# VH-VL binders against q9h9l3, part 24

Target 1, 176 residues: q9h9l3
Amino acid sequence: PRKMVAIDCEMVGTGPKGHVSSLARCSIVNYNGDVLYDEYILPPCHIVDYRTRWSGIRKQHMVNATPFKIARGQILKILTGKIVVGHAIHNDFKALQYFHPKSLTRDTSHIPPLNRKADCPENATMSLKHLTKKLLNRDIQVGKSGHSSVEDAQATMELYKLVEVEWEEHLARNPP

## First folded at step 1 (VH-VL)

Design nf8 (framework fv_nivolumab)
Fold by OpenDDE, second read of step 2:
Structure nf8 (fold): chain C 176 residues (1-176), chain A 122 residues (1-122), chain B 107 residues (1-107)
Amino acid sequence: as target 1 above (176 residues)
Amino acid sequence: QVQLVESGGGVVQPGRSLRLDCKASGFTFDDYGMHWVRQAPGKGLEWVAVIWYDGSNEYYADSVKGRFTISRDNSKNTLFLQMNSLRAEDTAVYYCATSRYDFGSGYYPDYWGQGTLVTVSS
Amino acid sequence: EIVLTQSPATLSLSPGERATLSCRASQSISSYLAWYQQKPGQAPRLLIYDASNLATGIPARFSGSGSGTDFTLTISSLEPEDFAVYYCQQYYNWPPTFGQGTKVEIK
């Protein structure tokens, strides 16, 4: 079976008014939740908004951050050939400026059986925090210090594992 | 107008090496990924490799992995394909092509050069 | 890898006739399919992307349709310059793969 990893990225604001989301941290965990990658990443553009309250990113984290192009290379090497699990993962891929094969992508924000299990509308987009609380009885993204991308990646993987068998069978019959 | 001009093709013996160049003009070269695609005489198209716009990553067809290296010099608007350990089955016209990308769709060759012929024979 | 099978291998038609080319994928590729035209001695030219979007500068007589596993390129009325080989290509999964091509030749 193909190896599976979960990814979560934190973004900062660049460009005019900080409206451009640029990768500033990326965490990747394996099926067991072991951290395969966790680096702060230096965007190629000036950071206008660290978005610290959400991203957890501070200026000090950028001092020795890995340049984006180097980090992307490292990340893509890890992701290549893997089933990649994420929550609203299109944002992560966008920040990475990377296209991962659709057939190898799993977005926990768009898995109806997962929502059903959480007693949520199947077609609704639920937050990672909500699903994690409902299904794993775990609190993530608590406090005001921002997100932990490692924690979020681990939660995402655990959520997917709850519906993995059902969903993989569904995808086999109904490829995206 | 997008211009891609391949060069470096020729006749080589099996086991030898050859480097292809692709000179780009008419667009912002370092904004686009680039592909190599080849076509054996009288045959169809075969994707060979792609390189990211900044050279940060490459992908290869299994048929050339470990033997071919795609690279680029953005300061010279040039794409390269280093071909080592050439085989008879590598005989083909080699095209360079710009990579169109869409985060909702993917990557595919867009504009193509005229190609350069590589012939591997004893 | 995903295999694309084009049919027919050769399509013999006259100018003015409608051409219908098929491309079938070994698995669903959603709409991540492109069509290319290649004339003798020339490089391929992009015709259609994302299954149904006409590339810039391509005549309106060309159209693409389909999703999942079955795709079609249609030339509503063949012009003399349309006689060429046509390839489909998927970019749903790595590696990108091409169909074996359909030759549209003059009857």
Scores: ipSAE 0.007, ipTM 0.573, lowest interface PAE 9.5, mean pLDDT 91
Fold by ESMFold2-Fast, scan of step 1:
Structure nf8 (fold): chain C 176 residues (1-176), chain A 122 residues (1-122), chain B 107 residues (1-107)
Amino acid sequence: as target 1 above (176 residues)
Amino acid sequence: QVQLVESGGGVVQPGRSLRLDCKASGFTFDDYGMHWVRQAPGKGLEWVAVIWYDGSNEYYADSVKGRFTISRDNSKNTLFLQMNSLRAEDTAVYYCATSRYDFGSGYYPDYWGQGTLVTVSS
Amino acid sequence: EIVLTQSPATLSLSPGERATLSCRASQSISSYLAWYQQKPGQAPRLLIYDASNLATGIPARFSGSGSGTDFTLTISSLEPEDFAVYYCQQYYNWPPTFGQGTKVEIK
């Protein structure tokens, strides 16, 4: 069987005014929610804005963080050939500078049956926090100290499992 | 200094096969995904194929699927394109290109070779 | 496949003038767009990646903007060496596709 993982990345601001999103943490979990990878990652560019309220990343996390080039290699080895689940996952792939095959990508921010189960409009982009609260009765991303990418990856996998059978059948009949 | 040198182009009859080589130097070849992109005379650019840095994954344009095979030998810093069942519409300059991961490299061409001309004619 | 439409097909300008080139995608591609320059008999050269990031060694007179379906490449003041064909390319969805090109020619 083709293996499945869920990913969530945290980004910091680099470039002019901190406007560019650069990878600074990545968490990957397996189908059962066990952590396969969780590292702080040092961007190759100067960090202008840690975006701590959302990223949870502070200057101290960058001490001994894995350099981007090394971390990227490790992450891509885990993702290769697997079904990768994420929420607004194009942002994670962009931060990784990576192009994962669409046929092996599952984006929980763009699965109409999942929105339907949450009593949300089918084509609306709902936040991970909202869907997790509605469907799993769990509060994630709580407080002002930033998000946990492990928590987010675990929630994302659990959300996908709610529609997995239906959505995999849909994709088999309607290949991307 | 990144250098990519294509070879193997030439004139070939329809239905025949041809292999293109791309020799890389001046960078760590194993760190980069590699592309083939072609350009018919007087026309625009058309993406042909990509192979990941470790050779574990390949993708092809629909127009060449089942006929072309991309491969690489990281020990020799060489990229290959095996072209079978060639058609007149495959006539083009074929460019070897690499994606540099430290400059926003995904699966778009970054550094390019000078190209090698393949002419399929009777 | 995602179709990229570039306009105008040809842009005739003089050195020192501002050039504005458009690229429109048939569906949203976020910011997964690159721009290339190609001179006759030469390989393409990467100018911009991720819609707005300047590639290494590219002069500051080049800039990119846009997201979703509408993208622009701007050359603030044309130099003689800037007269070339420019291509946009998306890498949001498979397969990667190029626009048909805009030729920037001397008036």
Scores: ipSAE 0.007, ipTM 0.464, lowest interface PAE 11.8, mean pLDDT 86

Design ra (framework fv_reozalimab_arm2)
Fold by ESMFold2-Fast, scan of step 1:
Structure ra (fold): chain C 176 residues (1-176), chain A 123 residues (1-123), chain B 110 residues (1-110)
Amino acid sequence: as target 1 above (176 residues)
Amino acid sequence: QVQLVQSGAEVKKPGSSVKVSCKASGGTFSSYAISWVRQAPGQGLEWMGGIIPIFGTANYAQKFQGRVTITADKSTSTAYMELSSLRSEDTAVYYCARDLYYDSSGYYPFDYWGQGTTVTVSS
Amino acid sequence: QSVLTQPPSASGTPGQRVTISCSGSSSNIGSNTVNWYQQLPGTAPKLLIYSNNQRPSGVPDRFSGSKSGTSASLAISGLQSEDEADYYCATWDDSLSGYVFGGGIKLTVL
């Protein structure tokens, strides 16, 4: 079996009026939820909007943050050749400026059996917070300090494990 | 309101280089990638590569790896494609296009295109 | 040579339904979403369909897309003379690490 990891990234606003999303934190966990990577990342462009309410990122986190180019290299080394699980994962890959093979990508926001288990319409895009509460009886993304990308990555892996056998079997019959 | 405007036609000798520009207007430059696609006379479309201007990162199709350089100047909202060691086979219309990847799970859906720049390579 | 295969030409009459095919492999259409572009004579291409079946603002609902396995299709209902154009399918290819186009199809409205 291929090794599997889960990823979650936090972005800050750069560019005019902070409209561009730039990578500012990345967390990667293994199949058991152990942290493989968790670093604050310094964007190459001036940060206009920290988006702290959602990102949890503050100016103090940028003081010794890993420069984007270096962080990207470290992250891609971990992701290459592995099955990568995420929620709305295209946003994370975009922030990383990275294309991961679709055959090795698992997006928990687009897995019909997962929605079915949560008593949600199979083709709806449900939030990570909602699915985690319904299926794992766990509250994530609570409070006003912003999201924990470690917590989100761990929840994402646990959600995928609920449908892993069924979904991998589906993908084997219907190769991406 | 959103527009990509390219530089004018070029006639070049074999072995020379050409640099085509693509100026974005209407606020499209800061949040999107810009790709370059060419079309030889009577032929189909061929992707050459793209750049994300805000990050300065470019990627290239394997066929062009050693000959193409894509750059961007954020202060003028302009992307550039430079192709070196020109041959007659490089005679084509060159298009820049904005990448819509933010709105889909796939990469490189192009929602706005420049008008095209004709490059003729002749001896 | 094109990575994605399309027929070189097709024709129809006004009001007819025409379907344009696009065939690939597991490394491209089989693993990624398909986009469609329309190129009117003498003009730049225009995005017609993205993410297999989504229409940009301004594209009439008589244009629709679909994907099954390693193949994709563009359907044009109620064909009009203005639809005479070249049509290209396109997607990302995992093995090439690049965006690939079909060879294009010339649609003639008789």
Scores: ipSAE 0.007, ipTM 0.478, lowest interface PAE 13.0, mean pLDDT 85

Design ra1 (framework fv_reozalimab_arm2)
Fold by ESMFold2-Fast, scan of step 1:
Structure ra1 (fold): chain C 176 residues (1-176), chain A 123 residues (1-123), chain B 110 residues (1-110)
Amino acid sequence: as target 1 above (176 residues)
Amino acid sequence: QVQLVQSGAEVKKPGSSVKVSCKASGGTFSSYAISWVRQAPGQGLEWMGGIIPIFGTANYAQKFQGRVTITADKSTSTAYMELSSLRSEDTAVYYCARGGYSSGWYEDAFDIWGQGTTVTVSS
Amino acid sequence: QSVLTQPPSASGTPGQRVTISCSGSSSNIGSNTVNWYQQLPGTAPKLLIYSNNQRPSGVPDRFSGSKSGTSASLAISGLQSEDEADYYCATWDDSLSGYVFGGGIKLTVL
């Protein structure tokens, strides 16, 4: 078996009118939920919109933040060769400007057995907050000061563990 | 229907640089990966690197890191590969090819290929 | 040197079944799907098989792919003269963070 990690990223708005999402924080946890990486990351472009309500990022977090190129190298070293779990993980990979093999990627927003356990349509895209409340009886992303990427990564790993045996068997029979 | 059309053949001297273009037709250019693959006469295929235009950054094979630069111009739907410090062993046909990275998922297959550009390095 | 190992040549007669092997490691074939490309003389490569065993539209079902552990195979049943070509396996390599090709095999139809 391969080692498994879960990832969650926070993005800020850069570019015209802040419409581009740029990486500003990344958290990675191991199978047990222990933090392997959690850093604020300085985008290479001027931050137009901190999106603080959702990202939790403020100007003070950028003062000693790790520059994007350095952070990316550190993060990819952790992800390479591992099964990476995320929720709507394509957004995280876009922010990282990274290709992770589909065979090693697990997206909890697109796992039909997970939706089935939550009494949701199998092809619906459910939010991390909803699935976590329904299946783990935990409230995440609470309050107005932004989301915790550590909390989100931990919740994502726990959600995957609920369907891991079934889903890994499915993927072995139906490779992506 | 997406097509990849490459620039014409080049003859270059050792030590110079060459820049090959690859123009895509269709509205999916920005979110699909464009890779560059070369083939020396009578030899196999060799991946040089690729770019997803929407991200603006490129990945390079270790062998070419420092000599190759892959760029994309979204306004013209054109990808470029520039290879510097040319040597005779850089004589090859250079292909651009489309990989899939659409709706946040990347695909490892190259489903559409350019016609190839012959680059000859000779004195 | 190629990262994925293929025999340099193979031959068959029309109607025969030919199998082309491709050997890798845990960081490439062992952890990723395998693609196969056909290159006819003087032409660009063409995608023949993707995702280990899937055929693009227009590829005859006499071409099939399989993967087991760190190895993959392309099978061509009912070999035809137009199958004379070079065949490449390819996949992503996690350790290199790059796409890798086999050395290619020249298939001659006798």
Scores: ipSAE 0.000, ipTM 0.483, lowest interface PAE 13.2, mean pLDDT 85

Design ra2 (framework fv_reozalimab_arm2)
Fold by ESMFold2-Fast, scan of step 1:
Structure ra2 (fold): chain C 176 residues (1-176), chain A 124 residues (1-124), chain B 110 residues (1-110)
Amino acid sequence: as target 1 above (176 residues)
Amino acid sequence: QVQLVQSGAEVKKPGSSVKVSCKASGGTFSSYAISWVRQAPGQGLEWMGGIIPIFGTANYAQKFQGRVTITADKSTSTAYMELSSLRSEDTAVYYCAREGDYYGSGSYYSFDYWGQGTTVTVSS
Amino acid sequence: QSVLTQPPSASGTPGQRVTISCSGSSSNIGSNTVNWYQQLPGTAPKLLIYSNNQRPSGVPDRFSGSKSGTSASLAISGLQSEDEADYYCATWDDSLSGYVFGGGIKLTVL
């Protein structure tokens, strides 16, 4: 049996006009919601737009942040061989410049039973905030300080646990 | 045992292109990055760019942006560096080098194994 | 010019301790780990030190590295004739989004 972790990343704007999303924070939690990793990450390119309203990242967080190459190595060591849970997780993997095996990836934005429990259309992509409020009665991503990637990773794991048995059985019958 | 074996020496005319190969053996090709570093006669080392085969993503040094293309063929465990619009100043030994294990421990992002080098001479 | 600054040459006698400097800025050495490469005449470079102060298997403990602020140093204790080579420091530069090398130092063992 493989161990399971949940991940959430925050991105800042780099490149021309700040249009490129670059990794600036990553949080990883275990099955019980305990934090395994939570670091601010310094992109290799100059930050044009901190996107603070959404990311929670400020210039002060970059002063002692872990360089991208080092942080990426640390993160991949944690993810390798594990089932990785995330919400719209392809964005996180893109920011990490990483391809995790599809068979070990669980995306809570694309699990039809989870949408059913929330009284939402099965094929719609629902926000993490909406699913967490509807199914866990918890408000996340509130205030003007932006997202907490720890909070988001914890919520993502808890959401997955609501459908874990049903979804793992589905995947065993319908391998990706 | 890990080794990087590069293609043979090339003599090119100004304005032409050259494509150098680097075949990796021993170890896992896809979990490592391959960088290209050149050295002009009597000069120092200069990073040109690198590719991470897992992602298919190449990064280039600003000086070579627009003239260099780095690719990888996972099926043959071979990386390539193509440099276009050659000038006499491009005369150099071109090295491929392996950079870290992106999945493993010891991610020090150093060039731990180097190819033997390929001499490219640009003259007319 | 190179982004990282090294002296162009140094010399020592067998048994001596030699220190090779490497100077950078906050966007490179100040923010990232430093590696050192040894290049013997007519050969490809070889990794000598990684992550500021770590030695690969097969590198003698006579070689050591250190980093302070925006500068790094390679120390060679008990200098030997076979240490005659060019030495390069290298690191990642956040502003350039690429690897940068020092200009290299030619070490002569007298």
Scores: ipSAE 0.006, ipTM 0.480, lowest interface PAE 15.2, mean pLDDT 84

Design ra3 (framework fv_reozalimab_arm2)
Fold by ESMFold2-Fast, scan of step 1:
Structure ra3 (fold): chain C 176 residues (1-176), chain A 124 residues (1-124), chain B 110 residues (1-110)
Amino acid sequence: as target 1 above (176 residues)
Amino acid sequence: QVQLVQSGAEVKKPGSSVKVSCKASGGTFSSYAISWVRQAPGQGLEWMGGIIPIFGTANYAQKFQGRVTITADKSTSTAYMELSSLRSEDTAVYYCARDRGYSYGPDYYYMDVWGQGTTVTVSS
Amino acid sequence: QSVLTQPPSASGTPGQRVTISCSGSSSNIGSNTVNWYQQLPGTAPKLLIYSNNQRPSGVPDRFSGSKSGTSASLAISGLQSEDEADYYCATWDDSLSGYVFGGGIKLTVL
């Protein structure tokens, strides 16, 4: 059996009108929810929009942030060879400029059994906040000062654990 | 299907730099990474680094950090590897190879198509 | 020195089954899939096995790969004279954040 980690990234707006999403924080937790990585990350381009209401990133967080190239190397080292769990994880991988093997990727926004347990349509993309409230009876992303990527990664791992046995069996029969 | 064609042999003096090219044809150049691997005479294979052209992001082996620069030009489907501060120990055959790792993740770093190799000789 | 350990040489006779070993650690083989490359004299390496045990099209089924813990093996059944070559194992190393090769084995068909 492979080790499993969960990831959540925060992005800020760079480029024209802040339309480009650039990595500004990454949190990675292990199966038990212990933090393996949590760093603020300095984008290589000028930050136009901190998107603080969602990202939780402020100008002060950038003062001692790890440069993107260095952070990317550290993060990929942790993800390599592991089953990586995330919510709408394609956004995190895009921000990392990275393709993780589909066979080792678990996206809690696209797991039909998880939606069934939450009494939601199987093909719907539900928010992490909604699934966590429905299935774990926990409120995350509370307040207007932005999300905690550690909290989000921990919630994502706990959500996956609810369907892990069923979904791994499904993937064994129906390889991606 | 995909073919990688490398530039010709080079003879360089110690302290100089060399830039080797690798031109891809017959496939989707930008969707895969290009890795560079060298082999000194009678010795084994050594990974130097790689780049995925669509991202423009290169990753280097620790041994070569600061001496190797890997770049790509999407318009000509060509990857480049430049090695500076050449020493006699840099005498080797340099290969480019298509690497699926960046498309599938580092756990799928494997070179499925290889260039013919470029001999670089460093001598006084 | 290579990160992955392979014996420097091996030999066999036609029709024999030979096994080529590759030893690593938890940061490489223990955490990642292993690939195998064949290099005939004077040629570029060729991918022989990927993802522990998968064969590219054109590679005969007499070549097979396996992995257990921090070690990997390449098996060649029904050894033929054209199998005389150097064989390299390779994988990603988490500690080095890079791709690593074994030192290579020279396989001689007697």
Scores: ipSAE 0.000, ipTM 0.492, lowest interface PAE 12.5, mean pLDDT 86

Design ra4 (framework fv_reozalimab_arm2)
Fold by ESMFold2-Fast, scan of step 1:
Structure ra4 (fold): chain C 176 residues (1-176), chain A 128 residues (1-128), chain B 110 residues (1-110)
Amino acid sequence: as target 1 above (176 residues)
Amino acid sequence: QVQLVQSGAEVKKPGSSVKVSCKASGGTFSSYAISWVRQAPGQGLEWMGGIIPIFGTANYAQKFQGRVTITADKSTSTAYMELSSLRSEDTAVYYCARSPTYYDFWSGYSDYYGMDVWGQGTTVTVSS
Amino acid sequence: QSVLTQPPSASGTPGQRVTISCSGSSSNIGSNTVNWYQQLPGTAPKLLIYSNNQRPSGVPDRFSGSKSGTSASLAISGLQSEDEADYYCATWDDSLSGYVFGGGIKLTVL
């Protein structure tokens, strides 16, 4: 395997006024899009806002969810030493309370060649939904029932593969 | 309203250890990260490390790795910082401080509220 | 030395606008948000600015923050005598995996 995975997390609102984003689901796929991990995760803090319209998380998903501390350990074992691809991935790492080396991190929301291929300004932050529609001709995050983190992780990996060769060359010459 | 109250001043001999406590009152202790920051006389602020009490996850500045241990007791809403192998250079005021979002310091983005509540400080003097 | 560089001192007169600089690198300010702290003599530090430019409740509009590239600035408009204090910038450093402070600047109100 290429030692590369893609991740997508879903967050719920905790803390004052629900403004803190806490991990509630994580999906990880390999280079070919096969699922390596997909679990609902129970935040250690009281959930103030499920953010269901976007997260797809409902109270019922918390009943058998993996406690955060356990899930974090499982997830970090998968991510450690691998190139990790995500979209706006800093939000995922923040929710995981995890620092992944920048040299092994690939954020599809901050890859200028990817925006160029989508006919978008290089300095703009485009949504995963928009880039996936433009470049893969696929609709994701459809409807009001929330997002599928598996679908999002798979789309993110496929998007990265479109620019992988040129971006890896760029990073080799311009280490982060 | 959240307040952090630290233990009293300590005078220690070189080679000994010191353990400073930081008790949180008001609000939810477990929902926040607690950092330890020291300041030697007339010098600047130096981050030693921090902990997220709900996870028991601690992170330490490289300079103190191996000498500092940060722990938390959720049942008493108290964080602790223990520094071993004390030297005269460890003479300082030691502060605990909280961040309203426990993701600030561990994600690589010091975002949201920063360290918004500070303890009063504990003076540790290392002398023979 | 400190990882983040600040001038050791600055001065101003009441009513003046004073700008305090903070210089870092791509692994800290270049990649992360900046916080600013005010420390009055004999007291614990107080959070003055977070997330580059946000003010906590109770901090006057006179204080503002900004960030550009690997540098950050704290601006104090309408300088007042009670603003005389030490000011620290701070951020996360990716290469050190830790929170870092600038060396601090002593602001004197003349």
Scores: ipSAE 0.000, ipTM 0.471, lowest interface PAE 15.7, mean pLDDT 84

Design ra5 (framework fv_reozalimab_arm2)
Fold by ESMFold2-Fast, scan of step 1:
Structure ra5 (fold): chain C 176 residues (1-176), chain A 125 residues (1-125), chain B 110 residues (1-110)
Amino acid sequence: as target 1 above (176 residues)
Amino acid sequence: QVQLVQSGAEVKKPGSSVKVSCKASGGTFSSYAISWVRQAPGQGLEWMGGIIPIFGTANYAQKFQGRVTITADKSTSTAYMELSSLRSEDTAVYYCAREPYDILTGYYKDYFDYWGQGTTVTVSS
Amino acid sequence: QSVLTQPPSASGTPGQRVTISCSGSSSNIGSNTVNWYQQLPGTAPKLLIYSNNQRPSGVPDRFSGSKSGTSASLAISGLQSEDEADYYCATWDDSLSGYVFGGGIKLTVL
């Protein structure tokens, strides 16, 4: 049996006019929703835009944040060899500058049966907030303080569990 | 069209290091990963590791961790594989190979669509 | 020892159909797609089949691939003398977190 984790990352804006997305927080939970990792991460470049309304990141969180290179090493040790679940997970892997095999990746923004259960078009990219409300009757990402990456990772794992059996069977018959 | 061109043959002494280059041309450098695969005389293919050039991050096969370093220079579209502490059993042809990578989705295609011509490395005293 | 098992050799005559097998486990072929590479003497490997059964541009349709459970097969119909080569199956191995190759098979055209 392969182990499974869910990940959610928060990014801040660096580079010219804050247009580059740099990792500033990462949360990883196990199959049961227990937190395996949750750290604020200091980008190697100057933060131009905290994107606080979305990221929940503020200057105070950067004071004792883990430097990117160290955090990346810790995160990759947790992800290696596991099935990794995320929502629009390519953004997380890009921020981590990380290679994770497609065969071990599960993206809840691209699982047609999940959209079907939510009464959404199979080919649409639905937000985590929408799917969680429709399928779990739970409100996430509420208020103006930004998102909780722990809450998002937990919701993502719960969403995947709704389609796990049928989707794993689909992937066994139709490997990516 | 797409080509991977490798550096020339090397003869090295035991204990030394070798650095092989692989220059990519024709395609978009940022739309693929580069892997290194070796083949000892009369033997099969063995994956050593790979790199995503746009990120500069590498993954290594467990057997080669600690001895192999894979790097890339985006400005010259060149990937490198350096193998240290050479032994006679490292005598092999070393290939670079391209794996399509979708930057927007972050998904690998899990196959090598183009290969370099190979670089023969001979380790002898 | 290679992680994926292939017979060391196979032979056929021109016009025949030959099948080359590749056996693995649940952590590799059982959970991932299989690719096939052809290596002509003195040359680099060339992609022959990808994603179990897909052909790259320029590969004749007489080459086909299939996968069932933890095994895969490469079929060559209408065998030609220029098909004499080594053939390797390959896939990702979840437990090793890396690519693995079969030991390779030497195909002789009689």
Scores: ipSAE 0.005, ipTM 0.494, lowest interface PAE 14.5, mean pLDDT 86

